# VH-VL binders against q9h9l3, part 19

Target 1, 176 residues: q9h9l3
Amino acid sequence: PRKMVAIDCEMVGTGPKGHVSSLARCSIVNYNGDVLYDEYILPPCHIVDYRTRWSGIRKQHMVNATPFKIARGQILKILTGKIVVGHAIHNDFKALQYFHPKSLTRDTSHIPPLNRKADCPENATMSLKHLTKKLLNRDIQVGKSGHSSVEDAQATMELYKLVEVEWEEHLARNPP

## First folded at step 13 (VH-VL)

Design D83
Fold by OpenDDE, fold request of step 15:
Structure D83 (fold): chain C 176 residues (1-176), chain A 120 residues (1-120), chain B 108 residues (1-108)
Amino acid sequence: as target 1 above (176 residues)
Amino acid sequence: EVQLLESGGGLVQTGGSLRLSCAASGFTFSNYAMTWVRQAPGKGLEWVSGISYSGEYTDYADSVKGRFTISRDNSQNTLYLQMNSLRAEDTAVYYCAKVRYYGSGSFDYWGQGTLVTVSS
Amino acid sequence: EIVLTQSPGTLSLSPGERATLSCRASQSVSDNWLAWYQQKPGQAPRLLIYGASTRATGIPDRFSGSGSGTDFTLTISRLEPEDFAVYYCQQRYSSPLTFGQGTKVEIK
């Protein structure tokens, strides 16, 4: 069986109006929730909006942050050949300027059995926070300090594990 | 081989100013964040200031904010610490250190330090 | 700020013995941003462990780091004469960067 990792990224706003989402933190955990990677990342362009309320990113975090190009190389090395689990993971890949093979990607925001288990509409896009509370009875993204990408990655992995067998069988019959 | 060499330390009176330098070699200086850490005689380590690889981002300990300024000249592979309004409690050996990528915020190489003594 | 409290203040041991040093954080710290340093008298600190558990280049395997959250440990499996020094933990989870007050490992 292939090794599985979960990823969660925090983004800041760059560009003239801060509308470009740039990677500012990336966390990767293994199947057991152990942290494989967790770094602040420095975007190549000037940060216009730290989006601190959500991202948890502050200016001080950028002092020792890993340059984007370096971080990207480190992250890709970890992800290569793995099944990558994430929530709304297309945003993470976009910010990372990397697209993992679809056959090796698992997005917990688009797994009908997971939504069904949470008594949610199967085709709805539910938040990580909601699913985590409903299915794991755990509160994440609490407070005003912003998100913890490690916590979010761990929650994402735990959620996927609830439907892993069923979903992997489904994908085997219906490859993306 | 990575080398960091601090200079500029010495005896200065309270309220005086001093500028420390750190000459770096053996690595691509402009690719790495740098930091200053000090150690009072017989005491522990205290983080003083940090600067990103390009110099765009800086940070300071509360004890030195408004008095110290960290800067760098990547063309000269040199890190600086401008210290103004010096106090007796600023007396310490000042180390410059390189910040590593993995385990961001850890310091993988250190200079031998330069002594700053502030007297009344 | 995050306060790192190391214990014990002084650890008196003999060569060949196991040393266990603790570092407790006042709040949870990501393990990727917890490091350990060794400092011998008259020398600059040396990085031992980064990311809570990864040995720096050239560090002997008798040194190991473990822990997560608020509790971290540096272990020296079998003390060598050159290991008697002061050890510091350090975090960069939040500004300002902070060090523990240090643990002195001295010869009994």
Scores: ipSAE 0.725, ipTM 0.879, lowest interface PAE 0.6, mean pLDDT 94
Fold by ESMFold2, fold request of step 15:
Order: C-alpha cells, then structure tokens, then sequence
Structure D83 (fold): chain C 176 residues (1-176), chain A 120 residues (1-120), chain B 108 residues (1-108)
C-alpha cells in the first residue's frame, strides 16, 4: 500500500499590508503520528504581519529558520509519491507553490462522511479544532501562544483514519 | 570542506569595544543563518546572537542586548560581532557557528574560536 | 527561557564502561529541537546528536540519544579513550537558545 503522511503549515503575512499568506512553519507526520519534518521557514519576502496569535510565529523563530527555497525542496521530497492528508490543504499547497496529484490528496475539511460523524452538515467546512474535539475528545490549539503544526498534523491524520476505509473506497469508485 | 575562522579577539578594557570577524568558506554562506556562541574560561557554552541568511533578522541573549550587534557581509562571506560597553563577564572564547537546516536548533560547523579578555 | 539541567555534573568512568548522561528541560521541548555536543579541552564543540536521537554525520554508533518532552538522555554504550570530554545538551525549541551546564566524563 501507498505511504500516507499528514501535513500542516503555519503562515505569516507578507506583501502589501501583510495580506499574502507565506509559509513560516511546516510539520509532516507519518501514519502513526511520528514527526517526519518540523521546521520554521523564512519566506523570501519581508514579513509584515507575524500573525502570532494564530500562527505562533515570532521574529526570533526566523533567525535560524530554513530559507523557503531549501525548505520547499525538503518538503516536496517527502510528499512525492505519497497520499497527503491535510485540513483545508489547498492553503498549504498554495503556500508551498506546489500542486499535489488530486488522486493522492485527502482534505479533512471536505469529507462528507467525517462531517456526518460530527453531526455537522456534510457540505460545511468545519474547523480542525471542532472536529478534533467532537470526534477524538481532544483539545488542540489550546492557549494564546498560537497553533502547534505538529499537534494539528497529528490530529488531521487521526481524523482521516476514522473515515479512511469508506473514503478510500469512495475515491476508488469516483476518481477525482 | 566547511571552514569558519574567527578573528579580532584580544585584550580590551572595561567599557571598550571590539569587532569580531568570522571568515567562511566551503559552503554558500549567503544561504545559511549564522550564530555566535561564547564560553568563559572553565565555564559552559552560552548563546550570544544569531542572524538570518540575509541579515534581516537578528536576536540576542539578554546579557548582551543593546551592547552587541551581529551583522554579515554576504559579498565577502564574513560574519561580524560588534561588541561595545564590554564588561568583565564578557571575557570568553567566541565561536561562530553555522546553523544546520532540519534540526534548526543545532550548529553543525564551528570555528576554532577567538579569545576576548576584558580587564578592569 | 527554557533552562536545561544536566546530571551528573561529573561522571568518572573507565574505558569500556557505559555512560548515561541526563538533560532535563524546565518546559517541554519538541524532539526535533534538542541536540547534544561534545567538547574536548582546547577544541570547539562537535555536534553529536540532533532531533534528540539522530546521529550527526561521522558520529560512531556507540553514541545514542533518547527521550522526549522534558527528559533526554545521551548514552555512550562503550567508552573509548577519545570519549572523555564535556557534553552539552542544547535546545532551540523556544528563544532564547540555551545550553545545559555540561556533564564532564572523565577517566578514573
């Protein structure tokens, strides 16, 4: 069977008024939740808004951070050929300037069976925090120091496992 | 082969200034964050300051903040530490070190160090 | 600031013995951000272990790292004469960067 990983990214604001979301941290875990990658990443553009309340990124994290070009190469090497699980994963791929094959992409924000298990409308976009609390009885993103991308990637993998058999069968019958 | 060579150490009086240099070779200096770590005689390692690959981001230990300035010249592959208002407790061997990407809290190559002695 | 407390301060052992060095953090540290260094007298530190458990290039397999959260261990399975040195743990999980105070491994 094809290897599966989960990814989560944290973004900072670059560009005019800090409106562009640029990659500043990336965490990748394997199926068992073991960390394969976890690095702070320095965007090539000047950081205008660290978005620390949500991202957890502060100026000091950027001092030894991996330059985007190098980090992107490292991350893409890990993702290549694997099923990649994420939450609202299009944002992560956009920040990586990367397109992963649809057939190998799993987005826990767009899996109707997962929403149904959480007693949510099947077409609604639910937060990772909400789904994790509801379905795993676990609190993530606790406190005001920002999100942990390792914690979030691990939660995303655990959520996908709840619907993995059903959703993989669905995708086999309905290729994206 | 990665090489880092510190220079500019010496004897200086309290309140004086020194500028340390670290000449880098064997890698693309402008792609890597750099750091200064010091070690007082007979004591352990103390992080002093770090600087991002472009020089845009810097950070300092509280003990040196406001007195020391880290900088780099990527065209000359050189890292600097300007030390002002020196105190006796700044007496140490000063190492420059290259940051390792993946494991960003680790320093994979170190210079041989340069001794700074601050006398009263 | 995360304080790293190493124990013991000094470890007196003979060649061939197993050395176990402890590093305790005042706050939880992600494994990826914990490193170990070796320093011999008159020399710069040398990276041994990064990511709590991954050996750096050229480091003999008698060196191993383990632990997570607040408790980390460096093990030297069979001491060689060149292993008598001072060992430091270091974290970059939270700024400022901090080192432990060191453990001296000496011959006795």
Amino acid sequence: as target 1 above (176 residues)
Amino acid sequence: EVQLLESGGGLVQTGGSLRLSCAASGFTFSNYAMTWVRQAPGKGLEWVSGISYSGEYTDYADSVKGRFTISRDNSQNTLYLQMNSLRAEDTAVYYCAKVRYYGSGSFDYWGQGTLVTVSS
Amino acid sequence: EIVLTQSPGTLSLSPGERATLSCRASQSVSDNWLAWYQQKPGQAPRLLIYGASTRATGIPDRFSGSGSGTDFTLTISRLEPEDFAVYYCQQRYSSPLTFGQGTKVEIK
Scores: ipSAE 0.535, ipTM 0.817, lowest interface PAE 2.2, mean pLDDT 90
Fold by ESMFold2, look of step 14:
Structure D83 (fold): chain C 176 residues (1-176), chain A 120 residues (1-120), chain B 108 residues (1-108)
Amino acid sequence: as target 1 above (176 residues)
Amino acid sequence: EVQLLESGGGLVQTGGSLRLSCAASGFTFSNYAMTWVRQAPGKGLEWVSGISYSGEYTDYADSVKGRFTISRDNSQNTLYLQMNSLRAEDTAVYYCAKVRYYGSGSFDYWGQGTLVTVSS
Amino acid sequence: EIVLTQSPGTLSLSPGERATLSCRASQSVSDNWLAWYQQKPGQAPRLLIYGASTRATGIPDRFSGSGSGTDFTLTISRLEPEDFAVYYCQQRYSSPLTFGQGTKVEIK
């Protein structure tokens, strides 16, 4: 069996008016929720907006942060050859400037059986917070001091496990 | 082989100033965050200050904030600590250390230290 | 500021014995941001463990780290003569970076 990991990223605003989302933290957990990677990352461009209320990123986090090029190499080494689980994972891959094979990608924002278990419309894009509350009876992303990418990656893996057997069988019958 | 060599320590009167240097070799200095850690005689380790790889971001322990300035010259592979308004409590061996990526915030290489003695 | 409290302050043991050193944080610390250092008299500190449990390069397997949240442990399974030193834990989870006050492991 192929090894599976979950990823979550936090972004800051770079570029004109801080509208570009650039990677500033990344967390990766294994199937059991053990942390494989969790680092603050210093974007190559000047940070215009830390987005702290959602990202949890502050200026002092950048002092020991790993430069983007080095962090990207470390992260991609962990992801290569693995099934990667995330929530709206295209945003994480965009921030990493990376494409992961679609056959090895699992996006909990886009799994109809998961929505059905949450009593939500199959074609709706549900937030990680709502799915986690509904299906795991947990409150994540509480308050306005920022998200925890470790917490979010762990929640994402647990959500996928609820539908793993069904969804992996579906993908086997319907190869991407 | 990674090497860090501190210099610039010595005896200074209270209120005086001193500039520490740390010469780095054996790695690409401009890619790494650096830090200063001190140890008073017979005491434990105390973090003093850190600086990002580019020098853009710095941070300081409250005990030295406003008095000490960390800086770096990436063209000379050198880390600096400017220490002003020195107090007796600043007496310590000062180490420079390299931040480890993949476990960042841990310090994988240390210099041998330079002694700063502040006399009243 | 996160305060790290190490216990015991001094641990008196003989070579061949097992040493267990504790580090307690004043608030929860991610285990990825907890490290252990060894310092011999007159020497600079040496990184032993990072990420709470991962041995640094060249560290013998008799050293192991464990723990999470607020409680962390360094274990030396069979003390060698060169292991008698002071040990420090360190966190990077929040600024400022802090060290524990140290545990001295000395010959009984």
Scores: ipSAE 0.531, ipTM 0.820, lowest interface PAE 2.3, mean pLDDT 90
Fold by ESMFold2, fold request of step 15:
Structure D83 (fold): chain C 176 residues (1-176), chain A 120 residues (1-120), chain B 108 residues (1-108)
Amino acid sequence: as target 1 above (176 residues)
Amino acid sequence: EVQLLESGGGLVQTGGSLRLSCAASGFTFSNYAMTWVRQAPGKGLEWVSGISYSGEYTDYADSVKGRFTISRDNSQNTLYLQMNSLRAEDTAVYYCAKVRYYGSGSFDYWGQGTLVTVSS
Amino acid sequence: EIVLTQSPGTLSLSPGERATLSCRASQSVSDNWLAWYQQKPGQAPRLLIYGASTRATGIPDRFSGSGSGTDFTLTISRLEPEDFAVYYCQQRYSSPLTFGQGTKVEIK
């Protein structure tokens, strides 16, 4: 009966030399891939490096962006009590300044059955782009205009579905 | 209750200037991005300009860029539009609007508008 | 710039009838960035639908939105007297923000 969502975030550079990764977009989709949340987010600190090649974030996106504090409240309300799926999801939670219960967290970058389906070493950390191409026959993150966090969240949910039954059973037998 | 009230409209000659104000109440103004949208008589809606909650980021429609300046005073809960070098085609009702943070660029509250008429 | 083209320009109908309004984008628009507004004569616009299909707070069930990519639809299932107005679609997927030219729904 517990609902699942997938999350993906895009970050920009703040702080000295733009080395701090700060949240600038967040997308959340439900089990069917329907968008529950997709907003540009304005970090509390000045943006030094938009990282546009990867993030897709440009200055004009910040004009109507939701302030971080407000966005965090909205996002956490959606995540609370749900199984949250992500790819390298610790980076997303770090950018949100948030801890989600480990028992409700699923990270597609660290699921051995998923790597096995992709004919990859079970201990390897595989990119979302690679897994999506291999297992879903889809190209994501195409071009140099940046990633789409909606596209990435949807891909992440679809990848998890490929191993959902097996992995949920494994986690039930081996609680974190 | 959220309220937005525009003022400062009126009749002005081509090449003239006006400053529009939008007084905000019923919400924490300094937390929200704001927008100006205009509507020429008998015509549709045209986005004019937007400003981030802190005022750090602004954007303009090409038709007004270089002539109009959006600004805000968060201590006075007021949004401004400085309009310079006015042209006949700037004649419109000018609305201020509050950006909705869930709904990606939707404008959930609008003022009742102030009419700017540019003649000559 | 993304141009939003609404059709028809004017829709003449009677109360109780179903209204179907179309909005076509010149480029694909992610659904979460498409909104619909209602404007009655002498009044400010009112947000009806955001995210292509989600009704704003306080909007009656007779209003619904659908569509994706380049083609979006606003449907009013049974027109009420207060629904005769001009309707605009709006996108923020790409700068600048643009509105469609409007569809007027009027009494036949």
Scores: ipSAE 0.499, ipTM 0.803, lowest interface PAE 2.7, mean pLDDT 90

Design D83
Fold by OpenDDE, fold request of step 15:
Structure D83 (fold): chain C 176 residues (1-176), chain A 120 residues (1-120), chain B 108 residues (1-108)
Amino acid sequence: as target 1 above (176 residues)
Amino acid sequence: EVQLLESGGGLVQTGGSLRLSCAASGFTFSNYAMTWVRQAPGKGLEWVSGISYSGEYTDYADSVKGRFTISRDNSQNTLYLQMNSLRAEDTAVYYCAKVRYYGSGSFDYWGQGTLVTVSS
Amino acid sequence: EIVLTQSPGTLSLSPGERATLSCRASQSVSDNWLAWYQQKPGQAPRLLIYGASTRATGIPDRFSGSGSGTDFTLTISRLEPEDFAVYYCQQRYSSPLTFGQGTKVEIK
């Protein structure tokens, strides 16, 4: 099996006026889209804004949520040594207070061949929803109840698989 | 070894009050969410209430909202359920259960239960 | 709330046979956030499966869970005498947390 996983996180607002993005859910899938991790996570600080419209997170979800420090440890164990695929993944890593090696990171929001395949400018930053619709003919993030991080992680992995061979060859010739 | 021991059950009249306790051992109690689940005689399982590891967040079934209060004392490794305005339909064995880290919202360890009987 | 309906109500089988238990949700349970429990007479429930398909610690591999969306299944590949009990499914996707009404697996 490939040593590759895809990650997607949902964040809530903490701190003054809820401007700090804190991890509240994390989903990780393997190369085949199987769920390796999917948990609600409890931030260490009081939640000011659940951002439910986007995050899908509600107060009731925090009752059984895994404390951040524990969840972070669990997640890092899964990610360590893997190629980690994500969309705008720097936000996920920031929320995790963890930075994966650049050489083992794949960000589908910054892969020119993927944009080209979707008839988008190579240097543009396209949304996961847009790329998924264009290249996979699938609708994600539908409705008003918030995102599904599992669905988003699966879509991210499938998108990367479309350009995996070409991109891995590029990275081999041009290490980050 | 994880152990959960409920106490405080008994016979009470309709409209009365009762306080259940659950003594926990064998794990770091303060790191885990806890829950109460009840089972009426000869019936299935019904989720009653849940509380986060620090006690900051709580949730209740509609059938007990406004009457029951879940709380915890992490220094004593004890979970509580204050039951007020008890009704006949509250008659059940009450279980305390531990919520696991992976698969939050599932209960990996249960106490033996304590019987609460509400009569007129 | 999400209502979980289990079927059949009672399953009569002999040791060594395969048992298939169904749990249907009134609405889609995203991310397969479903658990299964076993309860024997006079005992507390025991966690069997979480995340629809992951066995809890110490659970024999004859127990397996599958399904997605609204339809979930617990399978016991070869019934042992100690497997005759009541089985409950439970969803953790949304509040309130809910259980199915249970399926009794009894000796034929």
Scores: ipSAE 0.724, ipTM 0.879, lowest interface PAE 0.6, mean pLDDT 94
Fold by OpenDDE, fold request of step 15:
Structure D83 (fold): chain C 176 residues (1-176), chain A 120 residues (1-120), chain B 108 residues (1-108)
Amino acid sequence: as target 1 above (176 residues)
Amino acid sequence: EVQLLESGGGLVQTGGSLRLSCAASGFTFSNYAMTWVRQAPGKGLEWVSGISYSGEYTDYADSVKGRFTISRDNSQNTLYLQMNSLRAEDTAVYYCAKVRYYGSGSFDYWGQGTLVTVSS
Amino acid sequence: EIVLTQSPGTLSLSPGERATLSCRASQSVSDNWLAWYQQKPGQAPRLLIYGASTRATGIPDRFSGSGSGTDFTLTISRLEPEDFAVYYCQQRYSSPLTFGQGTKVEIK
């Protein structure tokens, strides 16, 4: 098995007017797409905006949610030492209040070869949904029920696999 | 050793009220979500209600919403279920159960249950 | 609500045989949000499997869970006398939390 995982997080709004993005769900899959982690997470502060239409998070999900500090520990244990793949992954790490080494981070929203493969401008920031449709011919984030972080993490991993060899070689020659 | 002990069950008339208690020991009660699950005689399991570790968040099955109230006293390591406007279909063994962190929503420890019988 | 349909309703087998229990969800459920329980007569349920495939503490390795999406399976590789009981699947994907109607594994 490869020392590589993909992560996707869902966030809710906390703080004044719900402007603080707090982790409410985290999904981690391995190289094969197997789920290593998938939990609802309870933010330390009161939730003001569930952002349900995007996050898929509802109040009832917080009943059995894992407290943030505990979840963070579980997640970091999984991520430590791994190559972590994500889409716009800086948002996930920010919500986790964690920063993974840049040399071990892969952000599918910033991989020019991936955009080229999708006939998109190399410097454009394309959505996960768009890239998944173009390159994998799959529809994700369909409907109004919100995102599925497992589905998104799996899609992210599959997208990265398409450019893994080329990108890893590039990074080897050009360490971040 | 984790232990959950339900109490408060008994015979009650339709429209009556009953309060169930669940005494917890062997783990840090205040750190875990708790749930009530019931089982009518000869029937399957039915989720009734859940409460987060602090009690801030609660949830109910539609069948009991507006009539039942789940609560907890973390200082006493006790889970409660206030049951009002009881109906015949509420007759069941009521279990309290501990919720896991990993695999949240799964119940890793159960009490032996307390029987609630609602009669006309 | 998500309806979990278990099959068969009753499974009649002999000790030593393989038991395969199915749980079908009315909509897709993430793997980590499906659990299996065992209940023996006069006893409280016991957690067998969580996250679709992870055995709970103390559960023998003859029990295994598998599946994804809408179809999940509990397998008992070789039935022991103490395995004859009712088995329930449970989802935590959405409220309300729901159980399957149960599969009774009985002695043939």
Scores: ipSAE 0.720, ipTM 0.877, lowest interface PAE 0.6, mean pLDDT 94

Design E10
Fold by OpenDDE, second read of step 14:
Structure E10 (fold): chain C 176 residues (1-176), chain A 122 residues (1-122), chain B 107 residues (1-107)
Amino acid sequence: as target 1 above (176 residues)
Amino acid sequence: EVQLVESGGGLVQPGRSLRLSCTASGFTFDDHYMDWVRQAPGKGLEWVAEIRNKFNSYTTYYAESVKGRFTISRDDSKSIVYLQMNSLRTEDTALYYCARDEFDSGYYFDYWGKGTTVTVSS
Amino acid sequence: DIQMTQSPSSVSASVGDRVTITCRASQGISSYLNWYQQKPGKAPKLLIYDASSLQSGVPSRFSGSGSGTDFTLTISSLQPEDFASYFCQQANSFPRTFGGGTKVEME
């Protein structure tokens, strides 16, 4: 269980009309919530939409941001060989242009026991904000300043820990 | 090659101060937690202090025996961790090790310096 | 504080012997337990981290086991270079604490 990390990424809009989601921040925490990585990242393409109200990303954050290729290398080094926990994590991996092995991936947006514990339909896709409030009695993503990827990654890890034993047993019996 | 080199030890009287330094090389210093561990002559190991990295707000932790007297700090631009020791006592006499703390998968000291000797005597 | 009780304090053994050292924590520390080797006049060396993970470069004759409060370091076949002191250390909470140490001596 110690070889486990949680990841959360913030994306900005690039490409025509800003419809392409590009990585602009990545945060990674260990099993105990210690921050292993937290960097602003410069996309390879021009940013059309910062999506600030959601991403928290502003133009000033990109002044000294780590180039995408460099950041990707740093992040992949941390993730390699680890169980990676995230919420709707396919979006993070897509933005990273990287796909972690399914057997080593945990998506808190698709864990029925977690939804059950939160008195939600098991097959529903619940938001990180909702699950965190319901199960951890904590408010995240509050205000209009955008999300904190560190806060979100920490919340994701804490949520997973609530169902870790049960879910790991399930996965052992039903490997992806 | 990872290297940790301690310095600043010496002989002092009780109540005096010393500042230890640990110079790191061969790795990305600012990514790691750093710790001090001491060993009195012929005795076991005693953890002294820890300082975390930039991502974790440089948070510090201390053994009860040194709280209020010792201060751990770091200069990432120089790859140095310090231990300011004030109000020294005879029981602070020990070999002081600097250690690199790995925290990605557990918490452990994977590299140690050779140590610097601190002797507190009247 | 978490107290780490290490036993035995000393053990006499011969080359080829199986040596077992135990460490007990005063409260649960999950798997946050590390083992170090120290030779006279030298700094400690990491052997095992996270209770059972073998540090790179450490011979396979060293192994660690346990979780919660009881942990064991085993040397399957003692070699001449293994005569040294060994220390356990918990990393579950602050302050970090070490066991009292075990000296492995030649019989």
Scores: ipSAE 0.874, ipTM 0.936, lowest interface PAE 0.5, mean pLDDT 96

Design E25
Fold by OpenDDE, look of step 15:
Structure E25 (fold): chain C 176 residues (1-176), chain A 122 residues (1-122), chain B 107 residues (1-107)
Amino acid sequence: as target 1 above (176 residues)
Amino acid sequence: EVQLVESGGGLVQPGRSLRLSCTASGFTFSDHYMDWVRQAPGKGLEWVAEIRNKFNSHTTYYAESVKGRFTISRDDSKSIVYLQMNSLRTEDTALYYCARDEFDSGYYFDYWGKGTTVTVSS
Amino acid sequence: DIQMTQSPSSVSASVGDRVTITCRASQGISSYLNWYQQKPGKAPKLLIYDASSLQSGVPSRFSGSGSGTDFTLTISSLQPEDFASYFCQQANSFPRTFGGGTKVEME
């Protein structure tokens, strides 16, 4: 379990009409919720839409942001060899232009026992906010300031810990 | 090569103050937690304090025996961690080590300085 | 606070002997247990972290095992350079605490 980290990324819009999701912040926490990484990241392309309402990213955050290539290297170094926990994590990996081994990936948006525990349909895709409220009795992503990737990563890890034993046993019997 | 060099130790009377310094080199100092651990003459190891890195708001933790008297701090720009020791007592007499804390895959002290001696005596 | 009870406090052994040191935590600490070696006049040196992970550069004759409350450090075949004091340390909670130490001395 200690070789486990949780990741959450915030993206901004780049490309034509801002439809391309580009990494603008990445937060990684360890099993205990301690922050291993938290940086604003400068996309290689011009930002068209900061998506501030959701991302929390503003122009001022990009002034000293870490260039994408550098940040990607730093992040990959942290993730390598670890079990990576995330929520709808395919979006984070896509933004990172990196794909972690499936056998070492845990997506809390696709864990039936977690949904069951939250009295949700097992095959439904529930939001991180909903699961966190239901299972941890905590409100995240509150207000108009946008998401906190650190907060989201920590919540993701805590959610996974609720079903870790059961899910790891399941995966051992049914490797992806 | 990772190096930690403690300084500031000496002989002081009870009630006095002393500030220890630990200068780090050979690694990205700002990324690591830093700890102080002391060892009284002929005794075992005693954890004193920890200060966390920039990602964790430089949060500090203290042993009960030093809480309210000692303050751990750091200057990332200089790669130095400090231990301000006030209201010193005879039982604070020890060799004081600074140690680098690895917290990625666990919490352990992978590098230690050679220590600086603090003697509190009337 | 979590108390770490280390045993034995001292052990006499010969080169080639198998040496086992035990550390017991007053409450569960998962695998947050580290082992250090300290020679006279020297700073502690990390041997094992996370209960069973061998630190880089440490000889394979050293091994750690255990989880929860009971942990062991084993030296499979004691070498002359292994005569020293050994300490366990829990990193599960604050305050961080060390065992009382074990002195491995020549018989």
Scores: ipSAE 0.827, ipTM 0.922, lowest interface PAE 0.6, mean pLDDT 95

